# Designs tried in a protein design chat: VH-VL binders against Large ribosomal subunit protein mL67 (mhr1). Part 12

Target 1, 175 residues: Large ribosomal subunit protein mL67 (mhr1), of Schizosaccharomyces pombe (o60147)
Amino acid sequence: MLEKNKYLYIFRHIQTNQVLLSQGNVLKKTALFQLPYPLQKPVAPNGMRPAKLRKDHWVPLLKVEFPNESMFQSVFMQLLNYRKYRSVQPLTSDLLKLPIPVRRRKIMRQEVPNTIADLADILNKEKFPENSVRLQLSDKSDSEYADWPPSVQIDSEEIKLSRGFREKTTVDEAR
Below, E stands for the ipSAE of ESMFold2; O stands for the ipSAE of OpenDDE; V2 stands for 0.75 times the mean of E and O plus 0.25 times the DockQ between their complexes.

## First folded at step 26 (VH-VL; framework fv_lerdelimumab)

Design A1 (from Y1 with heavy chain T101N; at its last look DockQ between E and O 0.41; V2 from the best seeds 0.00; counts 0 for: pae O 5.7 > 2)
Fold by OpenDDE, look of step 26:
Structure A1 (fold): chain C 175 residues (1-175), chain A 121 residues (1-121), chain B 109 residues (1-109)
Amino acid sequence: as target 1 above (175 residues)
Amino acid sequence: EVQLVESGGGVVQPGRSLRLSCAASGFTFSRYGMHWVRQAPGKGLEWVARISYSGSKTYYADSVKGRFTISRDNSKNTLYLQMDSLRAEDTAVYYCAKGGNYYHGYYFDYWGQGTLVTVSS
Amino acid sequence: SSELTQDPAVSVALGQTVRITCQGDSLRYYYASWYQQKPGQAPVLVIYGQNNRPSGIPDRFSGSSSGNTASLTITGAQAEDEADYYCNSWDSSGDWSYVFGGGTKLTVL
């Protein structure tokens, strides 16, 4: 029996490439509060934080299996802190010269590689046992955004998506 | 021990092509992004190109876009740089470099000794 | 492309402390990595990330960052530390590009 509480899913928005962290493969509405921008209407890409969670707009970016929930929680909280740190960073002069929509797009595009890099950094600092953390990516090439420690085993298979943009499981296939 | 050994450098006329190779050992080559960095004589370092671990993604400096092609053969642990339409300003020592973690500043943790490319009439 | 700027040359007395600084917009968002290059040799990574030293790099080398700047500090400079030092970072103005500083020549007196 799988322990869902030891699985980290990172989702990306299919249009904006914004990133949301999730415990388990089902994205919760509360995840929207991870976005560091004010609530705006209509939904993204016009706004940085959509009013409603459209699950069909979010696809798994990567999946991490931890040995236990405690390790998951530690990494999860650190990821959130890293995200907060970036959200308060001042904009560069070049960014300020760009129209707001362009600026937002540019910032959003960096969320995916930054989040992956953050994860790797955190895991490098954590001294988890060798091959104790399993990483699976929707695109294997995304793993190259970071140098992963020996504790991380990168899965050779990419995440398969099912309806609703969650991981496709054997159970799902049987339906 | 990680080793990167560049080859293929030499003297070539402007407009001609040259292909550099980098033989890698001492690490799992297929797991890391690789880079080319060059240094003109008496000048500083300039990043040239990057290729993803699988070879599926490539990136180039503006100065070489459309002219240079980075590639790799993971079965041979070899990195390549195809340089077409060479110019005098491409004259430099070309280094093969192993990529690191982007969060840590997109660093290069290992470098080859470089191979000299001279573009001259 | 964004630029990283460094002083072209600095000097330090043997056993003293020197700081080499790199400045650029990219440094607001990304850590700098630092490379030592001696004449006729390939660059060697000395500092990366917030303050990480690769294996084999003496602990007298340290890194720091503030605002749009990054610094490499050598505490207790040795004769063998005389070299060119380059900072590097992600180019925030470009698409998936890297940028090097102009390099700083360190002379140990």
Scores: ipSAE 0.020, ipTM 0.636, lowest interface PAE 5.7, mean pLDDT 85
Fold by ESMFold2, look of step 26:
Structure A1 (fold): chain C 175 residues (1-175), chain A 121 residues (1-121), chain B 109 residues (1-109)
Amino acid sequence: as target 1 above (175 residues)
Amino acid sequence: EVQLVESGGGVVQPGRSLRLSCAASGFTFSRYGMHWVRQAPGKGLEWVARISYSGSKTYYADSVKGRFTISRDNSKNTLYLQMDSLRAEDTAVYYCAKGGNYYHGYYFDYWGQGTLVTVSS
Amino acid sequence: SSELTQDPAVSVALGQTVRITCQGDSLRYYYASWYQQKPGQAPVLVIYGQNNRPSGIPDRFSGSSSGNTASLTITGAQAEDEADYYCNSWDSSGDWSYVFGGGTKLTVL
């Protein structure tokens, strides 16, 4: 048997703050199915699903490294369920009082904080070994939307890539 | 043993300022978000403010936004609440509280004893 | 933010079972946390998450939820359970807030 490290990749849309989860470092077109396609405007808080995946519109938000497939699959599936459940919740009375454009922008601003909080909620519930999960962010201050369990090691280095998670190695490489 | 000890409460006139402190011990203070929660005499609990574990994110109840400032000094294990433009309705016992994220929820697992702030003319 | 509604007072006979309820829009997504407060004392967490008790909380305390309603249940109520009880919920639908219910005074008869 062969055991390899597994990665969860999370992307953010540069304009809408919509979030996509990926098990690969490049988004596939099928990732768009994570976004709602509502027929009624009140149930589409982040706007409609884009017709096409524009990879230049999606930037890295964070990456999570798991030591095995089982831990990755557990967290990935739970996080997808959190996203789905949140997307179909009725809007609160406070939000319904706002003009529709203001309401949309307010909800969009919470997409990244809510995604990070959902990830932390799952990891705080799980009984993973200390320091077994490595978290790396494009903006390290985003880790502060939540409190993290001892199982999570937050990498001091930010993701430096602007459009993907691939790192290049040069012929003049130094570490 | 986790301990949270508030101080700095007192009597102050409307429009004036007051600064509360909360000394923390028995846990790694810099790993956790912290909160202030208040309770007016004879009334219920009201959440006031939250600060993230390094201090980079702050949150306020609408009733205090723009008037109160939450801050922390992790080198001193101390949480602060700067209260400006105080009003009579700010009269309350102010509690320092430690919170946490958990599966579809949030909780405050440790509380201080509280410090009384009275705003009167 | 959203409002959490609790009945102001409930009573229970010694040794009997009581439910304290909490209702609000944010409870459709988040589980409530529950706090006991005795006169002159700080609140104490008694239930969080789906149905978790902190260390030192008796097993007669339990939590549940359905729709927009959360409940705290005390089975076999004791005299020392007489207190005020508050629910709290995270509201993340807009600007984050951490809303308390108005509180319920439990009287053990």
Scores: ipSAE 0.664, ipTM 0.849, lowest interface PAE 1.6, mean pLDDT 86
ESMFold2 (binder alone), look of step 26: mean pLDDT 91; pTM 0.944

Design A2 (from Y1 with light chain S93T; at its last look DockQ between E and O 0.79; V2 from the best seeds 0.00; counts 0 for: pae O 3.0 > 2)
Fold by ESMFold2, look of step 26:
Structure A2 (fold): chain C 175 residues (1-175), chain A 121 residues (1-121), chain B 109 residues (1-109)
Amino acid sequence: as target 1 above (175 residues)
Amino acid sequence: EVQLVESGGGVVQPGRSLRLSCAASGFTFSRYGMHWVRQAPGKGLEWVARISYSGSKTYYADSVKGRFTISRDNSKNTLYLQMDSLRAEDTAVYYCAKGGTYYHGYYFDYWGQGTLVTVSS
Amino acid sequence: SSELTQDPAVSVALGQTVRITCQGDSLRYYYASWYQQKPGQAPVLVIYGQNNRPSGIPDRFSGSSSGNTASLTITGAQAEDEADYYCNSWDSTGDWSYVFGGGTKLTVL
């Protein structure tokens, strides 16, 4: 049974706290394109894109279950658009005063709270039925970066997987 | 009908402490972040502090960091501001404010009428 | 910790249109919210999320933004619109903060 199309999977980098969004429970190499391309905007350095995807560096941040694929697709695309919009804006004057390595680290550390706030913003704007969207986090305190609409049910259990969201059901059991 | 009612203001000497309370009603208090905003006499609005819906995350303006503590009791629908090491520049009307639900267009949708704190010798 | 800058005062003739502006780095990332305050009263939210009006706010109030600037427009200003107006934005750089502009005193003549 394949569940990837109605679940949103969000990963964070274990060192930088950069964030990647995924349709599936395993990150694809193309997910790296969500991160800013290096040196395209010299005065507004966001986090650098790694040369390759190191799957051992990316751990679950949260998982969202939607009642159908249409809702998933809408939220997923809006999150990607929010991230792209932020990445092309000029940096604030306070950030520009910092040495580049310090500036990058400070920007990257905001990706977790900003992504969670973006998700809540989208869900608050949508008119989803009460308790129709299930949210599960690796660290439940991260839900506190936002206020959640009645449509969101926050799972009491944290995600405990050390790598990705992969579960045993990827094997075809119908055979 | 959303209501926010502040209390605990008064006249205090510099260096002393004061605790403000805000009684909330007409909404599910435990679902929203809450704020304190102050206004010195004849001056503009200044954001003071925020607390997340369960109280686990707190944020402070630089002008009060280390001296003020925001807290909440969701079982009593009450927001608090503990103000220590008070200074003359802390003299202001203190408003309790409810945070909105959107973060890219963040807003304070409901405000109390405020409680006056005067710091003088 | 970016600042929001507002002109300290503006005037408008009764029935005319006025625009109150607010500038700051955070406004490139986030929309401003706008508050009206009359003497001795608590602030009242008049515009949020760029151009949304809370229930009870007259449709002569509108908001807009471009670049690092947000604007509050009052079309057909009335005597009751005389007040102080504040912009606010979320500043998510560093520790989160919620910055107010210095306020604009609107005089309706």
Scores: ipSAE 0.611, ipTM 0.823, lowest interface PAE 2.0, mean pLDDT 86
Fold by OpenDDE, look of step 26:
Structure A2 (fold): chain C 175 residues (1-175), chain A 121 residues (1-121), chain B 109 residues (1-109)
Amino acid sequence: as target 1 above (175 residues)
Amino acid sequence: EVQLVESGGGVVQPGRSLRLSCAASGFTFSRYGMHWVRQAPGKGLEWVARISYSGSKTYYADSVKGRFTISRDNSKNTLYLQMDSLRAEDTAVYYCAKGGTYYHGYYFDYWGQGTLVTVSS
Amino acid sequence: SSELTQDPAVSVALGQTVRITCQGDSLRYYYASWYQQKPGQAPVLVIYGQNNRPSGIPDRFSGSSSGNTASLTITGAQAEDEADYYCNSWDSTGDWSYVFGGGTKLTVL
């Protein structure tokens, strides 16, 4: 039973490159609450946190298979905390020097690599058993944003993209 | 024991090229990002370049972009730095360093002893 | 790229406590790593991930962070601790670049 909830999916917005975390391969509406706004002005562009989830705007970025649900939950919560931490931090002086449109684009572009880096950092901290965590990416080159601990096995095959969800596994179908 | 050994340093005239090598041992080389860091005589440390564990991604300091190329051969456990269009300000001891990440922190946990590059007329 | 700033020099009496501070925008988002460098030697990692010590580093070395600052503290300074100390962080405003502080020369009196 615990094995059913050991999959982390991270989704990327096809236009804004915003990131959402998901337990399982189907993106839920509640995931939208993960989208932060900058603490300092200018306020994020309208649509940073849409009222409705458009699943067709989100594609899988990566999939992580953990040995069990407990490990998944630990990493998932830490990822949320990392994201929250960044959302409440003041904008850097260098960012403030940039024109607003450029600044916004830069911030958006950084979400994907930052999230990947966060995941790597968390996994480095957790010190899970060697090759116990399986990482699969839609773009394998995205794994290059960070160094991964021995606990992580990077899949040689890329995941197939699907809008709002990924193909169901046997475990996922049992949910 | 982790070891990093730089080589290829020397005296070279401005505008010329030089290639540095770093031989790595004591760890799984292909799983870690590697870096070059330099230090001008009597000055501080300056990050120069990074290459991802597979070699597919490279990053450079603004001061060397377009002139330096970082590369690696994982089959030989060797890191390289091709330095073209060398300038006097490139004079420094060049260190190769092993990279790592931990809880929002980036670090270089192992360093070579460095190789001196002198660019002078 | 963002900058990290350090005091160029500090002094500490033998057996006393000294704190070396690093300041920069990157430190708001990322923890600093600290490096010790003695004359004619390569840098040595002494603190990473805020307050982690690599194997072989004495427990008198510790790390902390607050706001846009990170600090290295030596509690009970020894003569062998005289060296240059550098902070480092990933540059969050750059394209996956890294930045070092200017270095702090520590003199043990």
Scores: ipSAE 0.183, ipTM 0.751, lowest interface PAE 3.0, mean pLDDT 87
ESMFold2 (binder alone), look of step 26: mean pLDDT 91; pTM 0.941

## First folded at step 27 (VH-VL; from Y1 with heavy chain H104Q; framework fv_lerdelimumab)

Design B1 (at its last read DockQ between E and O 0.46; V2 from the best seeds 0.00; counts 0 for: pae E 2.3 > 2)
Fold by ESMFold2, look of step 27:
Structure B1 (fold): chain C 175 residues (1-175), chain A 121 residues (1-121), chain B 109 residues (1-109)
Amino acid sequence: as target 1 above (175 residues)
Amino acid sequence: EVQLVESGGGVVQPGRSLRLSCAASGFTFSRYGMHWVRQAPGKGLEWVARISYSGSKTYYADSVKGRFTISRDNSKNTLYLQMDSLRAEDTAVYYCAKGGTYYQGYYFDYWGQGTLVTVSS
Amino acid sequence: SSELTQDPAVSVALGQTVRITCQGDSLRYYYASWYQQKPGQAPVLVIYGQNNRPSGIPDRFSGSSSGNTASLTITGAQAEDEADYYCNSWDSSGDWSYVFGGGTKLTVL
């Protein structure tokens, strides 16, 4: 299933605004490895990686449907690379001048905008067919963090509020 | 041919207000974020403000926050800058600019000719 | 806000190669964009991304970056290249801002 996936799911942490990328509509514990080194306590505002996944702390941010699995894999890998580059950057002089609590809040506040901007940057670079990439958000105003290429169709319907995307556990209902 | 034409500049006393307009043509205005950038006489470029493609997100340089308001009307292909509580340091040529992004970078690919704002007693 | 630092002036002999530099914290993540401005004119984008030239910009203009430094290189400088050059960077590490360097006046001798 994972190798044939053409859907990107992005989650946001309700307290820290950290972001996790997922191939599936449910967030697995292995996604936590996208965050820097383990922390002393779960869900620490100043920390990076909690010890365990709290499903009630992660909500949908957006979902992307690509034309095929190959395009999904390319964009997914590039997004992971953008996150790597951001995570290893030295803090700027302006940020270092701020008190630590203010600095951390300022950085965390930008994770959602930055992720959306990075996604759009990748999609603007890639030459996908017009209207071939469907984007759905939990809050449509979040699409305003970026300029989207003609290849992106922004869905008029927002994702319903959830502690994760909808699960599918009944096979006979999918027939 | 992309064109950006600023208007509304002039001479104004400190503490007064002025509204700038930028008429856009030659591209799909409603798909792009827009910016104001200023340049004091004999000095360098200073970014002033950005507005998202539909207008729902706005950003300001610290020097103008709380005094300037960026807005747009996509039905008229027009960008605006409302400048309140003007100071002598706001004296500059004001450019409107179209932005874009490409692989870990941002750029202003088209600029207007600018409109001069002079704030003096 | 952050800052980008440029040397205020640089000279080059006609036909020679010159490099204009720009330094700042945001350049560790973002590539600079470069603008040429001649007296009485609006700025013109000459380089963005790693080394992308908009259509109409001569091949003698190129860009590079390393660490917190970006460079604009002009090979075979011509008299018409005499201008002010500005770098710009998108600083997205805190509140978003779009910072310009102080500018470099290029004189072609």
Scores: ipSAE 0.624, ipTM 0.829, lowest interface PAE 2.0, mean pLDDT 86
Fold by OpenDDE, last read:
Structure B1 (fold): chain C 175 residues (1-175), chain A 121 residues (1-121), chain B 109 residues (1-109)
Amino acid sequence: as target 1 above (175 residues)
Amino acid sequence: EVQLVESGGGVVQPGRSLRLSCAASGFTFSRYGMHWVRQAPGKGLEWVARISYSGSKTYYADSVKGRFTISRDNSKNTLYLQMDSLRAEDTAVYYCAKGGTYYQGYYFDYWGQGTLVTVSS
Amino acid sequence: SSELTQDPAVSVALGQTVRITCQGDSLRYYYASWYQQKPGQAPVLVIYGQNNRPSGIPDRFSGSSSGNTASLTITGAQAEDEADYYCNSWDSSGDWSYVFGGGTKLTVL
């Protein structure tokens, strides 16, 4: 249990590209509270917060291994704060000029890059020891959206995806 | 100490090609996006191109798209800019710059001294 | 491409305070970075984000943002601060592109 507390997982919605943060490889139902209320911004196709977690709608985006739980907690809270701040920011006039479907698609495409950039910024500010943070992605190319400080080691191997709110293990492959 | 040193500039005729290089040192080159920014004589700064840390993603300003190619060799800590179909309006000092990620923003924290490219008939 | 606008020239008396402002739609959502350029030299990052100074930049330099504007303030201008200043931000109209302001020439009197 203690070992799992140093792992950050970020999950993405397969349709909307919305992201949820998780301590450990199992996404909890309470994670939905990370998303804004549906009526807060009329940008998402069917609201910003789903009523229920659907097992088949969420897949791992990335995994971060920290040296300890304290470092995890610090980064986790900062990520949440960045998300909250972004959610209350106004849309630019350029976005408002776009048709609603086009606008939604553009915003949705930015969720993953924004989250990755947020993570990179936070890690850069924290100035953790060199190669002390391990980053693994379901799609390694997603890491290309950001610059990474010396504290981050990017794995060459990608996460094996599972729609059960966790990454696949060797046991899963044997089934 | 971070250092960026551009080379390859010179005088060329319109329609010709030129390849710029930028030698980087003093930081982990393979973890940062790199950029080219140019400045025409007596004018302001213009972003030209970006390449991601591994080189897998490239982005270009509309003014150079289809003509310029940004690339990198991380084993040599070197950034490149292949400039084809050069035009008079491409005349500028070309800077290589190190990128940095910031929340809802971006910065160029280190710049080379630049190399001059002159396109004239 | 989105546009960032700056006054082409401003002046400040030695020891006084000056504010250089950048305006553009991108600044409603993105933070700006600021660069100082002296004649014959490469640009130098002086401010980024809300109010972050890189190492080696004097504390008389500060940054702020409001609405669709970002500002660089020099409190107690020195003779060596005479230079061109450029703002930069993400381009809100293009994916993963960047836009510079037109630059402001600062004269210290």
Scores: ipSAE 0.803, ipTM 0.906, lowest interface PAE 0.5, mean pLDDT 90
ESMFold2 (binder alone), look of step 27: mean pLDDT 90; pTM 0.935
OpenDDE, look of step 27: ipSAE 0.695; ipTM 0.870
ESMFold2, look of step 30: ipSAE 0.415; ipTM 0.763
ESMFold2 (binder alone), look of step 30: mean pLDDT 90; pTM 0.935
OpenDDE, look of step 30: ipSAE 0.658; ipTM 0.865
ESMFold2, fold request of step 31: ipSAE 0.583, 0.545, 0.469; ipTM 0.814, 0.805, 0.782
ESMFold2 (binder alone), fold request of step 31: mean pLDDT 90, 90, 90; pTM 0.933, 0.935, 0.932
OpenDDE, fold request of step 31: ipSAE 0.782, 0.758, 0.753; ipTM 0.895, 0.888, 0.887
ESMFold2, last read: ipSAE 0.562, 0.539, 0.552; ipTM 0.809, 0.794, 0.805
ESMFold2 (binder alone), last read: mean pLDDT 91, 91, 91; pTM 0.936, 0.937, 0.938
OpenDDE, last read: ipSAE 0.752, 0.751; ipTM 0.885, 0.886

## First folded at step 28 (VH-VL; framework fv_lerdelimumab)

Design C1 (from B1 with light chain Q50K; at its last look DockQ between E and O 0.73; V2 from the best seeds 0.00; counts 0 for: pae E 3.0 > 2)
Fold by OpenDDE, look of step 28:
Structure C1 (fold): chain C 175 residues (1-175), chain A 121 residues (1-121), chain B 109 residues (1-109)
Amino acid sequence: as target 1 above (175 residues)
Amino acid sequence: EVQLVESGGGVVQPGRSLRLSCAASGFTFSRYGMHWVRQAPGKGLEWVARISYSGSKTYYADSVKGRFTISRDNSKNTLYLQMDSLRAEDTAVYYCAKGGTYYQGYYFDYWGQGTLVTVSS
Amino acid sequence: SSELTQDPAVSVALGQTVRITCQGDSLRYYYASWYQQKPGQAPVLVIYGKNNRPSGIPDRFSGSSSGNTASLTITGAQAEDEADYYCNSWDSSGDWSYVFGGGTKLTVL
């Protein structure tokens, strides 16, 4: 149980590039509440918050292994706060000039790099021990959106996907 | 102590090429994005290009896209700027700068002393 | 690309307070970083984020933000503070570029 609590997974929507945070490699329905906009129909990509979680539409973006649950919780909460803060900011004049669908797409495309940058910033501030945090990405190049402190060790191996919404394990390989 | 030292500046004719270098020391070079920023004589600062920590991603200002190439050799702690098809308006002091990530922001916490590039016929 | 605007010049008397302001749409979403540049020298980071000072920067330097603006304040200006000051921000246009303000020349009287 303790081991599970030290893993942060960040998922990306395969169409909208929206981002959800997860404790563990399986998304919970409650994760949808992370999305800043009210429930809209139809579901994504037309809506900002789908009525139901379609796990098959979400793939791991990255995985972070922390030394303990406390560190995980700290970073997790900070990430949520960062996102919330961003969501309540007024739109720029340039964005307001765009049609709503175009605007939404543009905003959504920024979620992945912004989230990665947020994570890097938080980790920089936390000053964890050197190489105490392990970062693994589905696409290693995504780590390039940010600078990383010495506490972070970037895994050379990319996340292997299973069923489109979780990391492949040795158990999965045996099936 | 962090140190950035630019080199390679000089006088060149329009249409020619020049390659700038920046030698970095005092920090783990391979973990940080690096930038080139230029300043025309008597003018303000202009961001030119960025390269990610591993070199896999590069970004350019519109004014230099297609002409300039930013690169790095992490084994040598060196940043490069290949400038092709140089124009008179490219005349400037070129600074290399170390990047830093901050929440909803970015900063350049260390700068070199710059190297002068003069493009004139 | 996004644009940041600054007043080209401001003056302050010794020991007085001066505020240099930067304005642009990017500042609605991103914090500015501020740089001091003296003649013949490279820029020096003086403020970043909400109100962060790098090591070696005097505490008379402070940063603030409101709406689409960011401000650098010098409380108790000293003669050595005479310089050009530039704001910088991440570009909100989506191109992942950076933009500098036009710079403000501060004269200390």
Scores: ipSAE 0.697, ipTM 0.873, lowest interface PAE 0.7, mean pLDDT 90
Fold by ESMFold2, look of step 28:
Structure C1 (fold): chain C 175 residues (1-175), chain A 121 residues (1-121), chain B 109 residues (1-109)
Amino acid sequence: as target 1 above (175 residues)
Amino acid sequence: EVQLVESGGGVVQPGRSLRLSCAASGFTFSRYGMHWVRQAPGKGLEWVARISYSGSKTYYADSVKGRFTISRDNSKNTLYLQMDSLRAEDTAVYYCAKGGTYYQGYYFDYWGQGTLVTVSS
Amino acid sequence: SSELTQDPAVSVALGQTVRITCQGDSLRYYYASWYQQKPGQAPVLVIYGKNNRPSGIPDRFSGSSSGNTASLTITGAQAEDEADYYCNSWDSSGDWSYVFGGGTKLTVL
C-alpha cells in the first residue's frame, strides 16, 4: 500500500529567496507554476518564473510534520491559495514607484517572511493538539517572522543538509 | 486572563532617558511578538516598535529609530522600552500590546492600561 | 511608509446605521483591523481580518473592504458605541511596520 504523506517541505532559492512548496523531499518540475508572472502579453521568456527547475539552486527552508495526511493536505492547499491570492493583487504604491528590476527583486525577497507568516496564520486558525505539529528550519531565526500556536513544536535542531532534506549522520556532524 | 501592565512612566527633561516595563501574564509570553504603541495627549495612536518572540528581530517607527530600543526578558515575562534622547514630541501614553496575523492582516488583540511619559522642562 | 486616512468625526442617531471608513494603499493587500477607544481607556479590538469579531464584540459591528478602502459598520448604534475608532494596517513591503489611521470620533445622538 502507498504511504500517505504528512510532511510539508519548503525550499528557498539560493539567490532570489523565492519560495517553493513541496509534498516531497525533492522538488517536482511542476512546482515552478507556484511562482507568479504576469498574465498579460507579451511575457518575458524568463520573467520571475525560471524556464526550468535547477535543483542545485533550491535549498531547504523548513520542514513540517503533521499528525496525518488530512491535516497536511489542508495546510498545503491553504498555503497555495495564499500564493495565488498575492499573485492577483494590485501592486502597492510603494512598489509601483520602484524601477521594474528593483521591484521584481523586492517582491521575490518578501517570499520567505511572508510564507512563514502565512504558515503560522493557518496553524493559529486551526485547532491542532498541543505539540502535534513539528517544525524544523534550516535557520531557526526564520521562525521569528511569526508567532506560533501551542500546537507547534519548533525542533531545537536545524536542518543540517547541504541541498536536500536527508539528515547527516553523527560522523558527518563531527567535522 | 491575559494581562499587560506598563510601568516606568513619569516626567523627564528633554535629552534624558527613561525605561518602560510591561509585565505580561495569562499567556505564554515567550511564544509571541510584542509591541509598543503610543498616544500623544489629544492625538491618535502611533505604532512605535515591535520585537519578535525571542528578541532576535526588532522593528521601529522612523520617528524613534536610533533613540529607542525595544527588548524583552522571557524568563521574567517582561517587555521593555529604553527611550534615550527624549524630546517634547515623545510625550504620550505608552501602551504595550500583543499582536497577531490573520489572513493577510494584522491585529493587536491585548493592550495594557498605558503609562504616561511627559517630556518637559 | 503608507498612510491611513479617516474622517475625524461622524454622528449617528441612536438605533441607526453608521459606516466609518479608512483609506490607504496598504489596504489593497492587507485587511484593516479596527479598535474602539473610550476616554481614559486602552483601545479594544473590535474587527480584524475582513469581518472577524473577537469574543464579546456585539454582532452589530461588522467590517468590509474594497480596493484601498476598509469600512467599519455599526448597525443599530447604541449609546455605548460612542468612542474613537482607529484602523490599522500592516505593511510588509520592506521592514515591517504597522500604521494607524488618525481616528474617527463617533457621536451617538
Scores: ipSAE 0.388, ipTM 0.723, lowest interface PAE 3.0, mean pLDDT 84
ESMFold2 (binder alone), look of step 28: mean pLDDT 90; pTM 0.937

